# Ledger of designs, part 29: VH-VL binders against p58978

Target 1, 218 residues: p58978
Amino acid sequence: MTNTEIFNKLTNAIVTQDIAGCAKLTQEALDAGISPLDIITKGLSPGMKIIGDKFEAAEIFLPQIMMSGKAMSSAMEILTPELEKTKVEGEEGTGLAITFVAEGDIHDIGHRLVTTMLGANGFDILDLGVDVLNETVIEEAAKRKGQKIILVGSALMTTSMLGQKDLMDRLREENLRDSVKCMFGGAPVSDKWIDEIGADATAENAAEAAKVALNVMK
Short names: E, the ipSAE of ESMFold2; O, the ipSAE of OpenDDE; V2, 0.75 times the mean of E and O plus 0.25 times the DockQ between their complexes.

## First folded at step 12 (VH-VL; framework fv_retifanlimab)

Design z2 (at its last look DockQ between E and O 0.50; V2 from the best seeds 0.00; counts 0 for: pae E 4.7 > 2)
Fold by OpenDDE, look of step 12:
Structure z2 (fold): chain C 218 residues (1-218), chain A 122 residues (1-122), chain B 111 residues (1-111)
Amino acid sequence: as target 1 above (218 residues)
Amino acid sequence: QVQLVQSGAEVKKPGASVKVSCKASGYTFTRYYMNWVRQAPGQGLEWIGIIYPSGGTTWLDQKFKDRVTITVDKSTSTAYMELSSLRSEDTAVYYCARLPYRFGSPYAFDIWGQGTLVTVSS
Amino acid sequence: EIVLTQSPATLSLSPGERATLSCRASQSVDSYGNSYMNWFQQKPGQPPKLLIHDASNRATGVPSRFSGSGSGTDFTLTISSLEPEDFAVYFCQQYSNWPYTFGGGTKVEIK
C-alpha cells in the first residue's frame, strides 16, 4: 500500500470507529517506515476532524465520537513509545498542554477531543478536567513557570467565556501571562474574542487546535 | 426564598446617569451570573450585559459598551447597572436576571427582578 | 448577532384551543447536540417568566400543557389547551452566542 492509502485507511478507521483496525493500521504504517507524526497528522487527525465536524453538525452522536476517541487512543498507545524515542534523540518536545473546561461548564466532549489531539501531536498533557477554577489553572501554570506551556481552555457555553477573560486578567496580574501561551476554543469563541481578552489563538475544531497549538509554541 | 429585588423607579434628564441596583437573596450570589435586560414601553426585550460576580468580569453588548457599567458588591449580594449619557430612547424597564452555572441547574434566566422603570425626559 | 423572528405576532384563540408559536433564528443555535433556545412568558407589569429551557425542557412548576420543540433554526412552543391564565406575550431567547437576543414576541390573546 502507498502511504496515501494507509493514511486514508487510518482516517476511515477513525470515522467508522474501527478500534482494532485503527491499531493494526497504525502498526502497519510504522512498519512501513512512516513517521509517527505523519501517521497522526495525515491519517488519524483528519479522521478526528471529520468526527468533530459530524458531531457538531449533529450527524453523529456521543457514542460514535467516544468510540472514535477510543480508536485514536488505541493508535496512540502504539505511537507514544515511538514519539518518545524521537524526543530522546534530541528533539525538543512540543511542550506541556494544560487542558481544562471552565468553571461551571460540564461539557467535555470538545475538551476530550482537543486533549486527545494535542497528545497525538506530541504535547505532554495535563488534563485538569471540567468545571475547573481559574485559580487551579493559575496554580498549575505557576508551578511550572519557565517550562514551555500552553493553556488550552474549552468553552461550550457563552458564560464560560467570561471565565476565559478572567483567567487572562489573572494571568497578567500574577505576572504569568508572558510565561504561557493561551488558546481557547469552543462554539462561541471567535478570533475577535481572543483579541479582546488578549489570548494567543483559537481553533475551529480539535484537529485544527492541535495544529494551531504547534504553531503557537514555535 | 430566592429573589431579586431592584431599586425604585428613576426619572432622569437627558445626559444624566442612572444606577440601578439588584439585591439577591435566597441563594449563593457568586454561583450565578447576573444579567441586565431592558424593555422599552410596548417593545421587546434587549439584553444589555452580563457579569460574573465571583471575579467581577463583565461583557456588554456592543451597543452599550461606552455607556454601561455593570458591577457587583459581593458583601451585600447586590448587582448594579449604571447607564450614562441618558437618552430618551433609554426609557425602559430594566431587569436583572440571574443565569445559573450549567452544572446542576438549567442554563437560563430563571429568576428575574421586578424591574426598574427608568424614564428619561426633558 | 442572532436574530430571532417570532410568528405570528398575534395569535387570537379561545380557551381550550391549541396554540402553536414559532421562533426562527437567523443562524443555528445548536452546539454539541444542544439547542440553546429558551421560551419566556410575560404578563403586563411583570418580568418574563421562564417556561422552556434548552428547546424542550419545562422549567420547574411549568404545567405540562406547555411544550417546546425544534432544533437548529426552527423552534416551536406549543400550548396544548389554553387556560385563561395563558393569555400573555411569549418570547423566545437564544444563548448560543453573544449578544443574547430575544424574539419580538407573540401575543396570545383571547378571541
Scores: ipSAE 0.784, ipTM 0.896, lowest interface PAE 0.7, mean pLDDT 93
Fold by ESMFold2, look of step 12:
Structure z2 (fold): chain C 218 residues (1-218), chain A 122 residues (1-122), chain B 111 residues (1-111)
Amino acid sequence: as target 1 above (218 residues)
Amino acid sequence: QVQLVQSGAEVKKPGASVKVSCKASGYTFTRYYMNWVRQAPGQGLEWIGIIYPSGGTTWLDQKFKDRVTITVDKSTSTAYMELSSLRSEDTAVYYCARLPYRFGSPYAFDIWGQGTLVTVSS
Amino acid sequence: EIVLTQSPATLSLSPGERATLSCRASQSVDSYGNSYMNWFQQKPGQPPKLLIHDASNRATGVPSRFSGSGSGTDFTLTISSLEPEDFAVYFCQQYSNWPYTFGGGTKVEIK
């Protein structure tokens, strides 16, 4: 089976919510010598983008995107150990990613994927989980003033975005803004919003998030 | 019992300021956004702005940005809206309104204060 | 700013009749499988009362004769059989984008 054929099958397994098939195809791709990163970026992530686009177009709804997320998670359970074998120990240090889902939001599928991708790309991880108070984020950043830190906040709901502004305001008030980089993601977050609140970056998906985070930490 | 109780009616001269209070009870004040909305006599509703009481961060309609200040006092569970440089067209009933933002709750103004009439006249 | 246009401005009906109220947005208020449109009822001297959230969901305690429908730019509030207490002004409200905005209202009055 060609690599293109394998990638198309992985993409389709995500789109059709085939949890067991996605895990099986992931293992088959590894056995065929395809790198974990290629499996994610060329097979799995394109499927999540298709599902996200269908959700945006109102062709599917939240249950379907959650099931595609479970298919993605099943593949990542297989891929994460393999990514650790290929993880680059950096001379220059990538930094610490403090990842969290905004207060009032408990949707963790995108958050877990972003956290996994950041770890796979060389970041040390402090995962604060879901429904995280800004006070907690501020406290963890303050403890580590002087370290190379990126805050990575996720939200699925437009309703939690005022909390992102609050976090940025409080980072400035606490004299921590220059100590950290700040990245926010989630379906409602735009470049205009990032500029408005004075954050550093956003990304369209989890794979892009890791690349963008690496760039802002340079 | 969830309740928002606003301060009493005000009569002001043009150029003055007014500060309306909104005392919350029966729920955790910092777990809900607070909004201010006004309604001129015989007119529709006009949203003024929103505050995140936990941190005090606001977002204000640009029409009011230079004249309105929205604040909270967490220790008394009270929100405030101050409107300065009053004009006759600011005559309206001013409402505070609670807005849930947690997953599982409707994102809608589910509880309103009784309203505060502000009259601006010479 | 998203402008909400309600029609008709006044709807004169008798108890027991069906009321159909329209709200049109100047741009789509949909995102991620949701329509970010709410409906409120307001009686004289009272604050607005939430009826429908997210286009079609009745708020707690709202009678089943009230229903909401629509998506994108075009929304409808229906009262299947008017009761005497339903004669009031009805507002639509969007939360798709700041500033949040309200429609101009539809007054439902006794014919």
Scores: ipSAE 0.221, ipTM 0.670, lowest interface PAE 4.7, mean pLDDT 86
ESMFold2 (binder alone), look of step 12: mean pLDDT 92; pTM 0.940

Design z3 (at its last look DockQ between E and O 0.47; V2 from the best seeds 0.00; counts 0 for: pae E 11.9 > 2)
Fold by OpenDDE, look of step 12:
Structure z3 (fold): chain C 218 residues (1-218), chain A 122 residues (1-122), chain B 111 residues (1-111)
Amino acid sequence: as target 1 above (218 residues)
Amino acid sequence: QVQLVQSGAEVKKPGASVKVSCKASGYTFTRYYMNWVRQAPGQGLEWIGIIYPNSGSTWLDQKFKDRVTITVDKSTSTAYMELSSLRSEDTAVYYCARLPYRFGSPYAFDIWGQGTLVTVSS
Amino acid sequence: EIVLTQSPATLSLSPGERATLSCRASQSVDSYGNSYMNWFQQKPGQPPKLLIHDASNRATGVPSRFSGSGSGTDFTLTISSLEPEDFAVYFCQQYSNWPYTFGGGTKVEIK
């Protein structure tokens, strides 16, 4: 099987929510000598992108998204140890992604997907979970001042956007703004909003989020 | 008892400003967003903006960004909406409405003030 | 902004009849399986009262004769059997994106 065929099968496994198949193909790809990063970027991530697009087009619903997420997770369980090995071999990491859902928001599907995609793209992950206080985010950022950090906030509710604004204000007040990159996502989040609050970037879906984060961290 | 009590009716001239108050009671003021909505006579509902009382963070509809200021006094659990440069078109009943956290509650305007009629006339 | 169109503008019915109210959004108000649509009832001289939240959930104290359905761009409020107190104006409202917007309302009046 060619690498391209393997990638296509991985993509399809994500799109069709084939959890077991995804894991198997992931292992097969590794056994074939394909790098974990290529597996993610050329196989799994394209699948997640398709899932995101289909959801936006109302072609699939929450259950499919969740199952695709599980498929992705199953692959990542296999790939994570391999990625860690690569990091130990002296590759400069992409940095630390601190992921969270804003205070009051408990919707974690997008958050989980984004977190997974970030991890898959080489970020170290600190997942703070859902309903996270801005104070907690600030504290974690402060503890790691000087490190390459991107804050990744997810919001499904419009009101969570107010929390994003507050976070940005607090980062400035605490003299941390220049020490971190800030990316926010979610259905209600727009480029205009990002500009308004002075954040660095947004993304439409989890796959794009990973790409954008990589670019922002360069 | 959970309730929002608004200030009384106002009559203003064009160009003037009006400040409507909304006093909250019966719940934790800082745990809910406060919204302002208006309704012109015989017309539909128009959302104006939102404030998070805990932080004071606000967002306003673009239509109102230049003329509306929403504030809160946490000590009195009171929200305020000030509208400046009043026009005849601003004649409406203005409502405050709370919006709870999605966490464990319906995410909707579940409690409303009784409304404040603001009349703008020459 | 998301424009909500309600139809019909006026619905004339008798007590005991079924009322079906439509709300159409200019774009989807769904996100990750949730429909961010609410329904309100308003009577003259009163503020709106929450009836349905998240497309299909009755608010506390709302009679079972009220039901909400729909997803994406099309939503429906149904009153299975109209009571005299149900004659009022009904508004749909989306909170999927800023600015929050309301439909133009449907007046349910007695025939």
Scores: ipSAE 0.791, ipTM 0.901, lowest interface PAE 0.7, mean pLDDT 93
Fold by ESMFold2, look of step 12:
Structure z3 (fold): chain C 218 residues (1-218), chain A 122 residues (1-122), chain B 111 residues (1-111)
Amino acid sequence: as target 1 above (218 residues)
Amino acid sequence: QVQLVQSGAEVKKPGASVKVSCKASGYTFTRYYMNWVRQAPGQGLEWIGIIYPNSGSTWLDQKFKDRVTITVDKSTSTAYMELSSLRSEDTAVYYCARLPYRFGSPYAFDIWGQGTLVTVSS
Amino acid sequence: EIVLTQSPATLSLSPGERATLSCRASQSVDSYGNSYMNWFQQKPGQPPKLLIHDASNRATGVPSRFSGSGSGTDFTLTISSLEPEDFAVYFCQQYSNWPYTFGGGTKVEIK
């Protein structure tokens, strides 16, 4: 089976929510000598893009995206250990994405999609979860001063945007602002808001978040 | 006992300023957002703005942005709302209201101050 | 800005009767299966008191005769059997977007 055929099958497994098939095809691709990064970028991520585009166009809704996300997750369980085997101490890659849902916001659906897409696009992931205190984000960034880091925060509630402003203020107070890139997303977040708080970027949806993050880290 | 205690009623002339205080007790002041809401006599409730006491970061309703300042003093666990260039239409009861933001808590104004009547008359 | 319209403005009932209060939002206040709508009770000379959060969840200490329902743009507060202490003004409040807004209130009064 050609690499193109394998990639097309992986893409279809994501689009059709074939969780077990996606994991099986991922292992088959690895056994055929295809790199973990190629499996992600040429097979799995195109499937998530198709699903994201359909969601944005209101052709599918949350249950379908969540099931495609589970298929992606099952493949990443196989691929993550293989990615670690190909790294050399001191090798610099795409960077570390520290992902979190802002303090005071309990809704994590977009967070999981963004985290999945970032991982699919080559980022190492530190997923802090939901209701994350700004202090925790600052501590994790401080521990890793000198590494290539992007902080990726999500807001689903307008009041959690005050937490984004607070995080930027705290990063400046702790002399960490220049050590990290900062990206915030969510329906209430605008380019005007990003400029106001002095962050680096925003994205309109989870599918675009990974592209924006890659550009910011370049 | 968790409570918010506000400063006393005030009578002001048009063009003056008023500063209302809201002293919190019985809970960790910096772990809850503080909001200000007003109610004109016989009217409904109008949200003014929100402050994060830990940092002092605020967001104010657009209709008040040029006349309202919201601040906190963490050492006394006290929030303040100052309204300038007073008009007769600003006559209202002004409330402070606490808003939980921790995971697992209802996202709603769960504790209110007793209210401060501000009367603006010539 | 999301406008909340409550109806009726006044509801005149007797103790023991059922009260049904409506709140209509100018746009949906839902996201991912959650309705960002709260209800408050206010008695004369007192600050508002939280009754219902997130459309249907009773706040701590609120009697079971109070219930909330609805989604999207249409929300209802129901008092199954009015008690003397329930004659008050009731407000809905949304927190789906800034600015946070309140409805104009429904006064429940003794007929």
Scores: ipSAE 0.005, ipTM 0.505, lowest interface PAE 11.9, mean pLDDT 83
ESMFold2 (binder alone), look of step 12: mean pLDDT 93; pTM 0.942

Design z4 (at its last look DockQ between E and O 0.41; V2 from the best seeds 0.00; counts 0 for: pae E 3.5 > 2)
Fold by ESMFold2, look of step 12:
Structure z4 (fold): chain C 218 residues (1-218), chain A 122 residues (1-122), chain B 111 residues (1-111)
Amino acid sequence: as target 1 above (218 residues)
Amino acid sequence: QVQLVQSGAEVKKPGASVKVSCKASGYTFTRYYMNWVRQAPGQGLEWIGIIYPSGGSTWLDQKFKDRVTITVDKSTSTAYMELSSLRSEDTAVYYCARLPYRFGSPYAFDIWGQGTLVTVSS
Amino acid sequence: EIVLTQSPATLSLSPGERATLSCRASQSVDSSGNSYMNWFQQKPGQPPKLLIHDASNRATGVPSRFSGSGSGTDFTLTISSLEPEDFAVYFCQQYSNWPYTFGGGTKVEIK
């Protein structure tokens, strides 16, 4: 089977919520020598994009997107150990990514993918989970002053944006702003917003998030 | 149960400042945004700004040109709005209003203070 | 800044009649499949009271005669059969972007 055919089948397994099939195809792709990163970026992520677009267009509803997320998660359970074996090192140590979903938000599908992609691209990971208080993020950054740190926050809800501003304001007040890089992502986040709050970057998707994070940490 | 109690009416001269307080009770103060809204006599509602009480960060309507400062005191569960360089068009009732932001909660001003009349008159 | 234009400015109606209030936004208040529009009722000497959140959802304790509809730039509040306590001013309010803004209000008064 060609790599393109495998990627298309992975994409279709996500779109059709075939949890067991997605896991099976993921293992078959690994057995065929396809890199974990290619499986994610060329097979799985395009499926999640299709599902996201259909949800936005009201062609599918929450149960279907949740089931596609479960299919993605089943594949990631197989891929995460393999990504650790193929960890890519850059010109210098990449640093620690402290990942979190904003306070008041529990939507974590994108967050889990971003965290996985960061780890796959050489970051050490501290995953704080969902509904994370800014105080917690600040404490973890303060404990590690002097290390190379990127804070990676995500939100699905427009109502969480003031919390992102607050984190940046607090980092400046605590004299930590220069100790860390700050990246925010999620549906409501724009370049204009990043500039307004004085953060370092945003990205449109998880694969780009990892690339952007590498660039800001150079 | 859930309640916002504001400070009393104020009469001020042009050029003075006013600081309105809003004491919250019956809920976890730091888990809701606080907003300030004003209403001139016989007029509509005008949003002034929002504060994130947990960290104190704000976003203010540019119409106030930095004449407004919004703050909180977490230890007393109290929000404050200070308006400086007062003029007659600042005569209004000033309201504080709570705004939920948790997933699953409606994003709307669900609880309002009783209002504080600020009159600016020479 | 998103400008909200309410019409009519005044509705003069009798109890039992249907009230239809319009709110038009200068740009869409929709994002991610949601309409970021709320409706409030205000009586003289009182703070506003939430009626409808997110275009169509009644707040708790609001009678079923109140309903909201619309999306994008065009929104409607309907009171199916006016009760004496419904004679008040009604405001729409958007939260799709800062600054949050209110419409100018529609006064519903006894004919």
Scores: ipSAE 0.348, ipTM 0.698, lowest interface PAE 3.5, mean pLDDT 86
Fold by OpenDDE, look of step 12:
Structure z4 (fold): chain C 218 residues (1-218), chain A 122 residues (1-122), chain B 111 residues (1-111)
Amino acid sequence: as target 1 above (218 residues)
Amino acid sequence: QVQLVQSGAEVKKPGASVKVSCKASGYTFTRYYMNWVRQAPGQGLEWIGIIYPSGGSTWLDQKFKDRVTITVDKSTSTAYMELSSLRSEDTAVYYCARLPYRFGSPYAFDIWGQGTLVTVSS
Amino acid sequence: EIVLTQSPATLSLSPGERATLSCRASQSVDSSGNSYMNWFQQKPGQPPKLLIHDASNRATGVPSRFSGSGSGTDFTLTISSLEPEDFAVYFCQQYSNWPYTFGGGTKVEIK
């Protein structure tokens, strides 16, 4: 199979929620000498994008998204060790992405996708999970003061945005704001909001989030 | 018993300020957002803004950003809404309403205050 | 902002009849598999009372004759058989995006 064919199959595996197939194809792609990053960016991520678009169009629902997420996760279990090897041998200095979903928010689909994409793009990942207290985020940032860090918060609930604002305020109060970059995403998050709370960036989707994060960390 | 109790009716002149209070009881005050909504006589409901009592962060509708201040006193579990530069159009019943901060509970305004009538007249 | 349009403005019915209330949003209020639409009942001199949350979930204590349905931009509140106490104004409300917004309301009145 050509690389293009493999990528298309990976995309389709995500779109059709073929978890086992996705894992298998991922391994095949690796065996064929395709880089983990290419597998993610040219095969898996396009699939997730399609899933996102379909969901927004009400063509699929939460269960399908969740299953696609599982397919993605299955692939990432295979790719993660390979990515780590590449990081050791490749460009260093991208930084640490601390990812989390705001307190009170348990929606993790976007969070997981963003985390995955950040990892795929060379970031070290500290995933704090969902329903994360701002204090926890601050503590982790404080522990790593002096390192290149980007805080990546996800919010799907409008109320979670208030948590973002609170986090930003507290970062300033703790004299950590200048030590970290801050990116927030989610359906209700806008550029205007980012400006209002003094954060560094937002992104519309997981793929963009990774790109934006790279730019912010330069 | 979970309840929100608001301050009494107010009569103000144009240009004046009014501060309405909303005292919460029967639940953990910091585990819910507090919202303010108003309703002009015979009209619909208009959302004003929201506050996160735990951190104090607020967001206001653009219409009210220059005239409304929402605050809380955690020690008394009381939320406040202050509206300045009052106009006749501000005559309305003002409600406080809580909103859970966690998804899984009814994510809605499940408890309301009894309302506070603010009348602005010359 | 998301504009919510309710129809009809007034619904005149008799006790025992079925009431169907519509709420249309100017844009989708769905996100991550949830529809961020609520329904409230309001009687004169009282604050709104939560009836339905997340499009289709009855609030605690709400009779089974009330039901909510819909997704995206179109939502419906149904009262299967009107009781005398059900004659009131009903509002839909979205909490998908700031600012939160309410529909103009549907008055269910006795015929």
Scores: ipSAE 0.676, ipTM 0.851, lowest interface PAE 0.9, mean pLDDT 92
ESMFold2 (binder alone), look of step 12: mean pLDDT 92; pTM 0.938

